# VHH binders against Deoxyribodipyrimidine photo-lyase (PHR), part 26

Target 1, 134 residues: Deoxyribodipyrimidine photo-lyase (PHR), of Oryza sativa subsp. japonica (Rice) (q6f6a2r38to171)
Amino acid sequence: GPVVYWMLRDQRLADNWALLHAAGLAAASASPLAVAFALFPRPFLLSARRRQLGFLLRGLRRLAADAAARHLPFFLFTGGPAEIPALVRRLGASTLVADFSPLRPVREALDAVVGDLRREAPGVAVHQVDAHNV
Key: E = the ipSAE of ESMFold2; O = the ipSAE of OpenDDE; V2 = 0.75 times the mean of E and O plus 0.25 times the DockQ between their complexes.

## First folded at step 16 (VHH; framework vhh_7qbe_3)

Design bb6 (from x1 with D30S W50T D51N Y52W S54R Y99L; at its last look DockQ between E and O 0.40; V2 from the best seeds 0.00; counts 0 for: pae E 10.9 > 2, grease 25.9 > 24.2, SAP .732 > .668)
Fold by ESMFold2, look of step 16:
Structure bb6 (fold): chain B 134 residues (1-134), chain A 115 residues (1-115)
Amino acid sequence: as target 1 above (134 residues)
Amino acid sequence: QLQLVESGGGLVQAGGSLRLSCTASGFTFSMGWFRQGPGKEREFVASISTNWGRTYYADSVKGRFTISRDNAKNTLYLQMNSLKSEDTAVYYCAADWGLSEEDYWGKGTRVTVSS
């Protein structure tokens, strides 16, 4: 089944070790590859937080255009990390590859997603890879 | 650079139905419909937030209008049933409104509901 790369930190298609790892897994099993990004979308009432969201969304729009040019399926979710298990199940994915991050809130989100997959899709392999390791 | 092209407007009798389409020239984070009646401010109609996302409707259209999105075609639809004269307006497709410093709007398609 498809390999899903859950992009958490490095919003680039080039020089991305975790993406390269996911692509390698997909190639080795002759399976499709898809990229997913899940925002933590809560309304930002402060102007600075809205500007930060604007910067992020412009970057994600560029990333989506780059993915389209490479014919790489790209999924953006605004309902947060909880949407990742649903995508994995909808695609019938065999593997989820996620960035490793030392940040506690990101690790907690990863743990929740992995827990959901263990309960609802136990056949899905989960790989955590540091996107910056060369 | 992102272009939104609406279609499907026209003249329809009250109680009738019409389907609007909006095709985006590129990726969008969310899409929705707004409308502007004669002498009125532009008002929200319906939206759908990203892939397989939540739908939202203005109270005035809930139960009569249905929004949907074909992600493969970058196309947004608005199925409008049980049309009323109050639905007469120019309907605008919009993308990424209020989520950033930049909003995208189509040129609009006119819907006229006759009695």
Scores: ipSAE 0.005, ipTM 0.223, lowest interface PAE 10.9, mean pLDDT 77
Fold by OpenDDE, look of step 16:
Structure bb6 (fold): chain B 134 residues (1-134), chain A 115 residues (1-115)
Amino acid sequence: as target 1 above (134 residues)
Amino acid sequence: QLQLVESGGGLVQAGGSLRLSCTASGFTFSMGWFRQGPGKEREFVASISTNWGRTYYADSVKGRFTISRDNAKNTLYLQMNSLKSEDTAVYYCAADWGLSEEDYWGKGTRVTVSS
């Protein structure tokens, strides 16, 4: 099945070790690769951070354009990380790859998603890649 | 800044069909149609996401309107069938509303349904 890279920290395609890892897995199994990004719900995205959200979205637009240019499916979820397991299941993904973020809410979301997959899709492999400690 | 340009509006008889188009100057995460009839507030019509092309419709247009999107062309479509007089409105294309302080809107295209 496809490999899904859940982009948590490194919002780029180039020099993204987690993505490279995911791409390697996909290639090795002759499976499609997809990238997913989830916007975190409030209060993580505080109203005071609207400017930051704007910057984030502009960056994501660029990222999406880059992905499109490379024929790389890119999924943006506005409902939060909780949508990631559903994507994994819908795609029949064999593997979820996620990078590591030092932010506690992100780590908690990752743990929640992993927990969900362990329960609902135990056959899915989960790879956590800490690119900053490689 | 993202620009949205609507087209396809016009005069049509009740029961007729019309197809609207909206071209975006760039990538959008979601797109949709809103409309504002005479003396009415702007209301949601339909939307489509980039994720699996998930669509949403207002109850008033379900079964009659179909929203679709060509991501390669950054173009949004609204196929309107079985049009009614109450569908008369200026139809606005919108993108990425609710994601940030800035929503992207077109200038609108007028649809008039005559009895």
Scores: ipSAE 0.018, ipTM 0.355, lowest interface PAE 5.5, mean pLDDT 86
ESMFold2 (binder alone), look of step 16: mean pLDDT 84; pTM 0.859

Design bb7 (from x1 with D30S D51T S54K Y99F S100D Y104S; at its last look DockQ between E and O 0.27; V2 from the best seeds 0.00; counts 0 for: pae E 10.1 > 2, grease 26.6 > 24.2, SAP .778 > .668)
Fold by OpenDDE, look of step 16:
Structure bb7 (fold): chain B 134 residues (1-134), chain A 115 residues (1-115)
Amino acid sequence: as target 1 above (134 residues)
Amino acid sequence: QLQLVESGGGLVQAGGSLRLSCTASGFTFSMGWFRQGPGKEREFVASISWTYGKTYYADSVKGRFTISRDNAKNTLYLQMNSLKSEDTAVYYCAADWGFDEEDSWGKGTRVTVSS
């Protein structure tokens, strides 16, 4: 099945080690690669400063453009990380790759997603890549 | 910078319907419609948020207008039913207002409702 890279921290396609990892897995299994990004629900975003939201917005625009240019399926979820398991299942993904984020809410979200997959899709492999410690 | 292009405006009789479209050159968190009638200030019409696609409407258009979006096409729609003369205005598409960057606006599309 496809490989899904859940982008948590590095909002870029270039020089993204987690993405490279996911791409390698996809290539090895001759499977499609997809990138997913989820906007975090409130109050996480509510607490964010205006500039932070602006930065996020600009980054997402760039990501979308880059993904399109590379013909890379890009899934943006506005309902939050909770939509990631559904995507994984919908695509019949064999692997979920996620990068590491030091932010506690992000880590908690990751744990929740992984927990869901372990229950509902135990066959899905989960890889967490810490690009900053490579 | 994000470009917004409106279309679908025109002349329509009162009670008629019209569908506006707005195509964005890229991803947006939120999009909405504003309008400016003759001799009036620009006013909010409808918006759709990035959060669950929640919609908001001005009281004057509730029940008559429907805002929707196609994220895959980066296109915003405004279905306008039961049009009234007071709906006559230039309708503007807006995106991502309230962020630290400059708001993105279309050039507008004119809607004229004749009685």
Scores: ipSAE 0.067, ipTM 0.449, lowest interface PAE 2.5, mean pLDDT 87
Fold by ESMFold2, look of step 16:
Structure bb7 (fold): chain B 134 residues (1-134), chain A 115 residues (1-115)
Amino acid sequence: as target 1 above (134 residues)
Amino acid sequence: QLQLVESGGGLVQAGGSLRLSCTASGFTFSMGWFRQGPGKEREFVASISWTYGKTYYADSVKGRFTISRDNAKNTLYLQMNSLKSEDTAVYYCAADWGFDEEDSWGKGTRVTVSS
């Protein structure tokens, strides 16, 4: 089934080691590849939240356009990381590839997603990739 | 530059139904409806994400209103049932309203619930 790359850190399609790994897995199994991004909760300061989120949103719009140009399915969720297991199940994915991040909120979100998948789709393989040194 | 155009507002009998529409000119991460009653602050009504159509509702409208999105027409809908006088407001279509200082908003469409 499809390979899903859950983009957590590197918001780019070029020179993204985790994405390249996910693409390799998809090619090796002759399976489709899809990319997913889920927005985390807003930052603490309202003014900084708006400007910071505005920069992120503009970058994600560009990323979505780049993905469309490459015919790469791109899924963007505003309901947070909890939407990732539903995507995996809807696509019938065989593999979830996720960035590794040292940030505790990101690790906790990944752990929760993996826990949901173990209960709801136990056959799905999960790979963590350190995209820090691309 | 994202354009949002609402339609479907009007006068409706209490207990009746009305369907609002909003057409977007481009890609959005989420779309939703807000409303502003006379002398009140703008309040969230409902939203839907572009991917898979995850929906969210304010408690005051849950079970009575249904938000949906037709991606082929790039159009957002709000089906409003069991309308009450408290639903009287200008309803605004919005996109990505919490993520950018230059949030996208429609001009609004007025809904008046009589009787």
Scores: ipSAE 0.006, ipTM 0.224, lowest interface PAE 10.1, mean pLDDT 77
ESMFold2 (binder alone), look of step 16: mean pLDDT 82; pTM 0.834

Design bb8 (from x1 with D30S D51N Y52F S54K W97Y Y99W Y104S; at its last look DockQ between E and O 0.02; V2 from the best seeds 0.00; counts 0 for: pae E 12.7 > 2, grease 27.9 > 24.2, SAP .779 > .668, placed apart)
Fold by OpenDDE, look of step 16:
Structure bb8 (fold): chain B 134 residues (1-134), chain A 115 residues (1-115)
Amino acid sequence: as target 1 above (134 residues)
Amino acid sequence: QLQLVESGGGLVQAGGSLRLSCTASGFTFSMGWFRQGPGKEREFVASISWNFGKTYYADSVKGRFTISRDNAKNTLYLQMNSLKSEDTAVYYCAADYGWSEEDSWGKGTRVTVSS
């Protein structure tokens, strides 16, 4: 099945080790590659300012455009990370690749998603890639 | 689809206490409480993280309200102490919320604080 790259920190397509990793896996298995981004609940990220959100959204628009130009499916979830497991299952993905973020809410979400997949989709491989420590 | 059911609202005298509950029908990454008072906009009250249990509170409720969660029961709680008239509102439970109208909300439970 497809490989899903859950973009948590590195909001870029170029020079993204996690994405490259995911792409490699997809290629190796002759499977499609998809990128997913989930907006975290604002109340859980209390340090986030409107300016930061604006910056984030502009970046995401650019990412979406770049992805489209590359015929790379890009899924943006405004409902939060909770939609990631559903996407994985909906796509019948074989692998979820996620980069690493030091932010606690992101780490919590990652753990929760992994936990969900372990329970509901145990056949899905999960790769956590920390590009900043490679 | 995720269902949220609030309970525990009611009439209470100022200075009193109430404990709200919210039961989720399924897995959530995060949960929180909002409230909407008469003639007011909906406002954030409290939230709690899933894995680490980190809590966040609105300034207006800090020191008086405590949010907690029983993961085994998929239940969110809001212990409200030292209630004030300005706490009168419909309290809503939310899960994985913050960015979209697609967020999951309960139907709310009414809290009325009398002077």
Scores: ipSAE 0.007, ipTM 0.207, lowest interface PAE 9.3, mean pLDDT 84
Fold by ESMFold2, look of step 16:
Structure bb8 (fold): chain B 134 residues (1-134), chain A 115 residues (1-115)
Amino acid sequence: as target 1 above (134 residues)
Amino acid sequence: QLQLVESGGGLVQAGGSLRLSCTASGFTFSMGWFRQGPGKEREFVASISWNFGKTYYADSVKGRFTISRDNAKNTLYLQMNSLKSEDTAVYYCAADYGWSEEDSWGKGTRVTVSS
């Protein structure tokens, strides 16, 4: 089944070691590759500065356009990390590749997603990539 | 390339206070502080999210340190009160967006708590 790369830190398609790792896994198993981004830790604060939010959203639109130009499926979720297991199940993915982050809230979110997958889709392999350990 | 620049470190007597600042050159999703004492690995101190303002603290600093963030200035703060000699360390700013080990960490600011 497909390989899903959960983009957490590196919002680019070029020179992205975690994405390269995911692409290698997909190629080795002759499987499709898809990219997913889920907004952390909660989407759309009432008091968020509009310019800073607008900057993020413009960057994500450019990323989506770059992915489309490469014929790389790109999924953007605003409902948070909990949407990642649902995508994995919907695509019938065999593998989830996730970025590493040293920040506790991100590690906790990843642990929750992995726990969900172990309960609901136990056959899915999970790879966490630190770009400095690849 | 994302740059994180810390400031505000220095020498202070036990029981005193310092305020650290970290300015980011671009957008970040979350920011936090880590510290490295002599001969130790870096350890988590505190973090704050960009969109939600949720804060997290290591047990060793709860009630004494306060993290805050000014999103308009891309600046992270750490107010350190009731400092102890055990707080002596190089304090590093870290950010969640801006991939890579080099892009995610500042060069650090030294805090020395005497007596």
Scores: ipSAE 0.000, ipTM 0.118, lowest interface PAE 12.7, mean pLDDT 75
ESMFold2 (binder alone), look of step 16: mean pLDDT 82; pTM 0.833

## First folded at step 18 (VHH; framework vhh_7qbe_3)

Design cc1 (from bb3 with T30E K54R; at its last look DockQ between E and O 0.63; V2 from the best seeds 0.00; counts 0 for: pae E 10.2 > 2, grease 26.4 > 24.2)
Fold by OpenDDE, look of step 18:
Structure cc1 (fold): chain B 134 residues (1-134), chain A 115 residues (1-115)
Amino acid sequence: as target 1 above (134 residues)
Amino acid sequence: QLQLVESGGGLVQAGGSLRLSCTASGFTFEMGWFRQGPGKEREFVASISYNWGRTYYADSVKGRFTISRDNAKNTLYLQMNSLKSEDTAVYYCAADWGFSEEDSWGKGTRVTVSS
């Protein structure tokens, strides 16, 4: 099945080691690659300043454009990380790749998603890539 | 920066149908329709998320209106069936409202439902 890269930290396609890792896995298994980004209701949407959200929005617009230019399926979720397991299941993904984030809420979200997949989709491989320490 | 252009408004008889379109100049997270009737406040009509396609409807239009989007064309649609006089309003296309200080809105297209 497809490989899903859940973009947690590096909001870019270029020079993204986690994405490269995901792409390698996809190529090795002759499977499609998809990128997913989830907007966190907390703390990012509800606690961040409107200006900061504006920057995030503009950044994601560019990210989406880059993905389109590369013919890379890009999934954007406004419902938060809880939508990631559903995407994985919907796509019949064989692997979820996520980059590392030092932010506690992001780590907790990742743990929750991994926990969900372990219960509901035990066959899905989960790779966590620390792009900043490779 | 983001431009939204509505089209498809017009005069229609009660019980009739109309399809609105909105073309965005670029990528959007969420797109939706709002409307403002005579002497009324602007109200939410329907919204649709990006490629997940999650839709939301105001109770007053559920079962009658259908929102959809073509991401390849950056175009939003609103199929309005079983139109009522109370649906008379200027319909506005909106994008990414609530996400930043820079909410994007179209200039609106007028829908008039005659009895």
Scores: ipSAE 0.149, ipTM 0.528, lowest interface PAE 1.6, mean pLDDT 88
Fold by ESMFold2, look of step 18:
Structure cc1 (fold): chain B 134 residues (1-134), chain A 115 residues (1-115)
Amino acid sequence: as target 1 above (134 residues)
Amino acid sequence: QLQLVESGGGLVQAGGSLRLSCTASGFTFEMGWFRQGPGKEREFVASISYNWGRTYYADSVKGRFTISRDNAKNTLYLQMNSLKSEDTAVYYCAADWGFSEEDSWGKGTRVTVSS
């Protein structure tokens, strides 16, 4: 089934090693590739500065336009990381690829998503990849 | 830089229906409709998110209005049924409101419900 790349750290399509890894997995299994981003819920965002949120939104607009130009399915969610397992199940995905992130809220969200998948879709492989080059 | 163009407004008898459209010049995270009636403040009507979007409705329109979007066409729709005179307003398409510098609004389309 499809490979889903859950974009957590690098919000770009070019020079993204985690995306490259996900694309390689998809190619090796002759499977489709999709990219997903889930905006963290408002409690997390309450600590963010308005300017930081503005930069994020502008970046996401560019990212979505780039994905559309490449005919790469790009899924954006406002309900937070909890929407990722639903996407994986709806697409019938075989693999979830996620960035490594040192941020504790992000690591905790990943753990929750993996726990959900282990209960609801135990056949889904999960890969965590460092999107940066050392 | 993001542009929003509404259409579909007009004169309709009470109990009738109208379908509003809004085309965006690019990607939007959330899209929605607001309206401003004569002598009133602008109020939220409905919104929908980009993918498998959750929909939200003002209490005054629940059950009568349906919001949807076609992401391939960058187009937002509002199906308005069982229209009442209280629905008379200029309807504005909006994108990504509440995100500071990224809020975008259309010029509005007038809906008049008579009888």
Scores: ipSAE 0.006, ipTM 0.233, lowest interface PAE 10.2, mean pLDDT 78
ESMFold2 (binder alone), look of step 18: mean pLDDT 84; pTM 0.861

Design cc2 (from bb3 with T30D Y50H K54R; at its last look DockQ between E and O 0.58; V2 from the best seeds 0.00; counts 0 for: pae O 2.8 > 2, unsure alone 61.7 < 65)
Fold by ESMFold2, look of step 18:
Structure cc2 (fold): chain B 134 residues (1-134), chain A 115 residues (1-115)
Amino acid sequence: as target 1 above (134 residues)
Amino acid sequence: QLQLVESGGGLVQAGGSLRLSCTASGFTFDMGWFRQGPGKEREFVASISHNWGRTYYADSVKGRFTISRDNAKNTLYLQMNSLKSEDTAVYYCAADWGFSEEDSWGKGTRVTVSS
């Protein structure tokens, strides 16, 4: 089934080891590859949150346009990381690849996503890639 | 800065049809149409999501309006059939409005439905 790369740290398609790993897995199994980004919910001041989200949105638009030019499906979720298991199930994905992150909120979200997959889609392989130690 | 430019508004007879267009100056994820009638608050009309191209419609237009999108042209459409006087409004194109309020809205195109 498809390989899903859950983009957590690197917001680029170049020099992205986790993406390269996911592409390798997809090629080895003759399976499609897709990229997903899930915006983390955060406590924000109204004006500061709007400015930060504006910068992020502009970057994500460029990233998604780059993905389209490479014929790489790109999914954006504004409801948070909890939407990743639903994507995996909907695509019938065989593999989820995620970059390893030392940040506690990201690790906790990843653990929750992996837990959901172990319960609801136990056949899905999960690969956590640490770009500095691969 | 992202720009959204609506077109296709005008005067149309009740029961008739009209097609609105909205061209975006760059990539957008979700796009949609909102409208504001005389003396009323802006209300949701229809949207199309980036993920899967799912479409959503307000109850008042369901079955009569069709939203669609041409990604190659960065253009959003609203096909409006079986038009009623209640559809008279300024129609606004929107992009990624739930993400950020900045760069989310066009200037609008006026639709007038007459008997």
Scores: ipSAE 0.398, ipTM 0.741, lowest interface PAE 2.4, mean pLDDT 84
Fold by OpenDDE, look of step 18:
Structure cc2 (fold): chain B 134 residues (1-134), chain A 115 residues (1-115)
Amino acid sequence: as target 1 above (134 residues)
Amino acid sequence: QLQLVESGGGLVQAGGSLRLSCTASGFTFDMGWFRQGPGKEREFVASISHNWGRTYYADSVKGRFTISRDNAKNTLYLQMNSLKSEDTAVYYCAADWGFSEEDSWGKGTRVTVSS
């Protein structure tokens, strides 16, 4: 099945080691690669100003454009990380690759998603890549 | 920066159908239709997500209106069937209205339903 890269920290396609890792896995198994990004719901974004959200949105638009240019499926979830397991299952993904974030809410979300997959999709491999500590 | 251009509005008899289109100048996440009738506030009509194609409808248009989009063309559609006089309004295309202060809106297209 496809490989899903859950983009948690590095909001770019170029020079993204986690993405490169995911791409390598996809290539090795002759499987499609997809990128997922989740907007964290409140209260994570509670302190974020609307202007900051604007900057984020513009960045995501550029990211989506880059993905399109590379023919890379890009999924944005406004409902938060809890939607990631559903994507994995919907795509029949064999592997989820996620990078690390120093933010506690993001780490907790990652743990929650991994926990969900371990329970509901035990066959899915999960790779956690810390590109900043390599 | 993002531009939205609506088209397809016009005069139609009650019970008739009309299809609206909205072309975006670039990538959008959520897209939707709003409308503002005479003497009324702007109200939500329908929305569709980019990735899942998940659709939402106002209760007043459920079963009659269908929202769809062509991501390759950056175009949003609203198929309006069984139109009622109450549907008379200027219909606005919107994108990413829940994300920031920089909501993207079209100039609107007028739909008039005559009895």
Scores: ipSAE 0.028, ipTM 0.409, lowest interface PAE 2.8, mean pLDDT 87
ESMFold2 (binder alone), look of step 18: mean pLDDT 78; pTM 0.804

Design cc3 (from bb3 with T30E Y50Q G53D K54R; at its last look DockQ between E and O 0.10; V2 from the best seeds 0.00; counts 0 for: pae E 11.0 > 2, SAP .672 > .668, placed apart)
Fold by OpenDDE, look of step 18:
Structure cc3 (fold): chain B 134 residues (1-134), chain A 115 residues (1-115)
Amino acid sequence: as target 1 above (134 residues)
Amino acid sequence: QLQLVESGGGLVQAGGSLRLSCTASGFTFEMGWFRQGPGKEREFVASISQNWDRTYYADSVKGRFTISRDNAKNTLYLQMNSLKSEDTAVYYCAADWGFSEEDSWGKGTRVTVSS
């Protein structure tokens, strides 16, 4: 099945080691690669200033454009990380790759998603990549 | 920066149908329709997420209106069936509202439902 890269920290396609890792896995298994990004309802969307959100949105628009230019499926979720397991299941993904974030809420979300997959999709491999220590 | 252009409005009899279109000049996270009737405040009609195709409808239009997207064409649609006089309004296409100051609105297209 496809490989899903859940983009948590590095909001770019170029020089993204986690993405490269995911791409390698996809190539090795002759499977499609997809990128997923989830907007965190809390605390980011509810507590961030409008200007900060604007910066995020502009960045994501560029990211989406880059993905399109590379013919890379890009999934954006406004409902938060809880939507990631559903994507994995919908795509029949064999692997979820996630980059590491030092932010506690992001780590907790990752743990929750991994927990969900362990329960609902135990066959899915999960790779956590610390892109900044590669 | 983002431009939204609505089309498809017009005069229709009660019980009739109409399809609105909105073309966006670029990528959007969410797109939706709002409307403002005479002497009324602008109200939410329907929305759709680009990647997940999640749709939301106002209670007043559920079962009658259908929102859809063609991402390849950056176009949003609103199929309006079983139209009522109370559906008379200027319908506005919106993108990325509720996120930040980056939300965008079209100029609107007028829908008039005659009894």
Scores: ipSAE 0.059, ipTM 0.455, lowest interface PAE 2.0, mean pLDDT 87
Fold by ESMFold2, look of step 18:
Structure cc3 (fold): chain B 134 residues (1-134), chain A 115 residues (1-115)
Amino acid sequence: as target 1 above (134 residues)
Amino acid sequence: QLQLVESGGGLVQAGGSLRLSCTASGFTFEMGWFRQGPGKEREFVASISQNWDRTYYADSVKGRFTISRDNAKNTLYLQMNSLKSEDTAVYYCAADWGFSEEDSWGKGTRVTVSS
């Protein structure tokens, strides 16, 4: 089944070691590769923080267009990390590759996603990779 | 500029129900409802993602209010059940579309709950 790369840290297609690792796994298994980004949801952030979020979302929309031009499936979720296990199940993915991040909210989100997958899709392999160290 | 038009407000008795609607003139990432009661600051009520049915609710409305969307009509709904006097407020539709540094807001629709 497909390899899903959950983009958490590096938001680009070039010089991304975690993406390169995921592509390698997909190639080795003759499997498709997909990229997913899930925003950490908050109900309409404070105006200053919303300006930062607006900038991020515009960048992510451009990234999605770049991925589409390269025929690389890209999934953008605004409902948060909990959407990642659902995507993995819907695609029938065999592997989830996630960035490493020292940020506590990101680590907690990854733990929750892994827990969900262990309960509902225990055959899915999970690889956590630093985008700079493959 | 994105336009948001609310409707469905009115006067209802406590325990009653109302459904609010909000039509957006363009693309949004996320939509939601806020409200402002007499003498109070504007507060979050509920939100929903544009392309997925992930929802969030303020604690004060959980179990009583349901947010939903109709993407074909570009319309956001808020079903309000078991209304209380504390729900009296002007309800605002809001959206984040990612093309502006500020959220877009409707003009509001008044809900008055009588005891």
Scores: ipSAE 0.000, ipTM 0.156, lowest interface PAE 11.0, mean pLDDT 76
ESMFold2 (binder alone), look of step 18: mean pLDDT 82; pTM 0.830

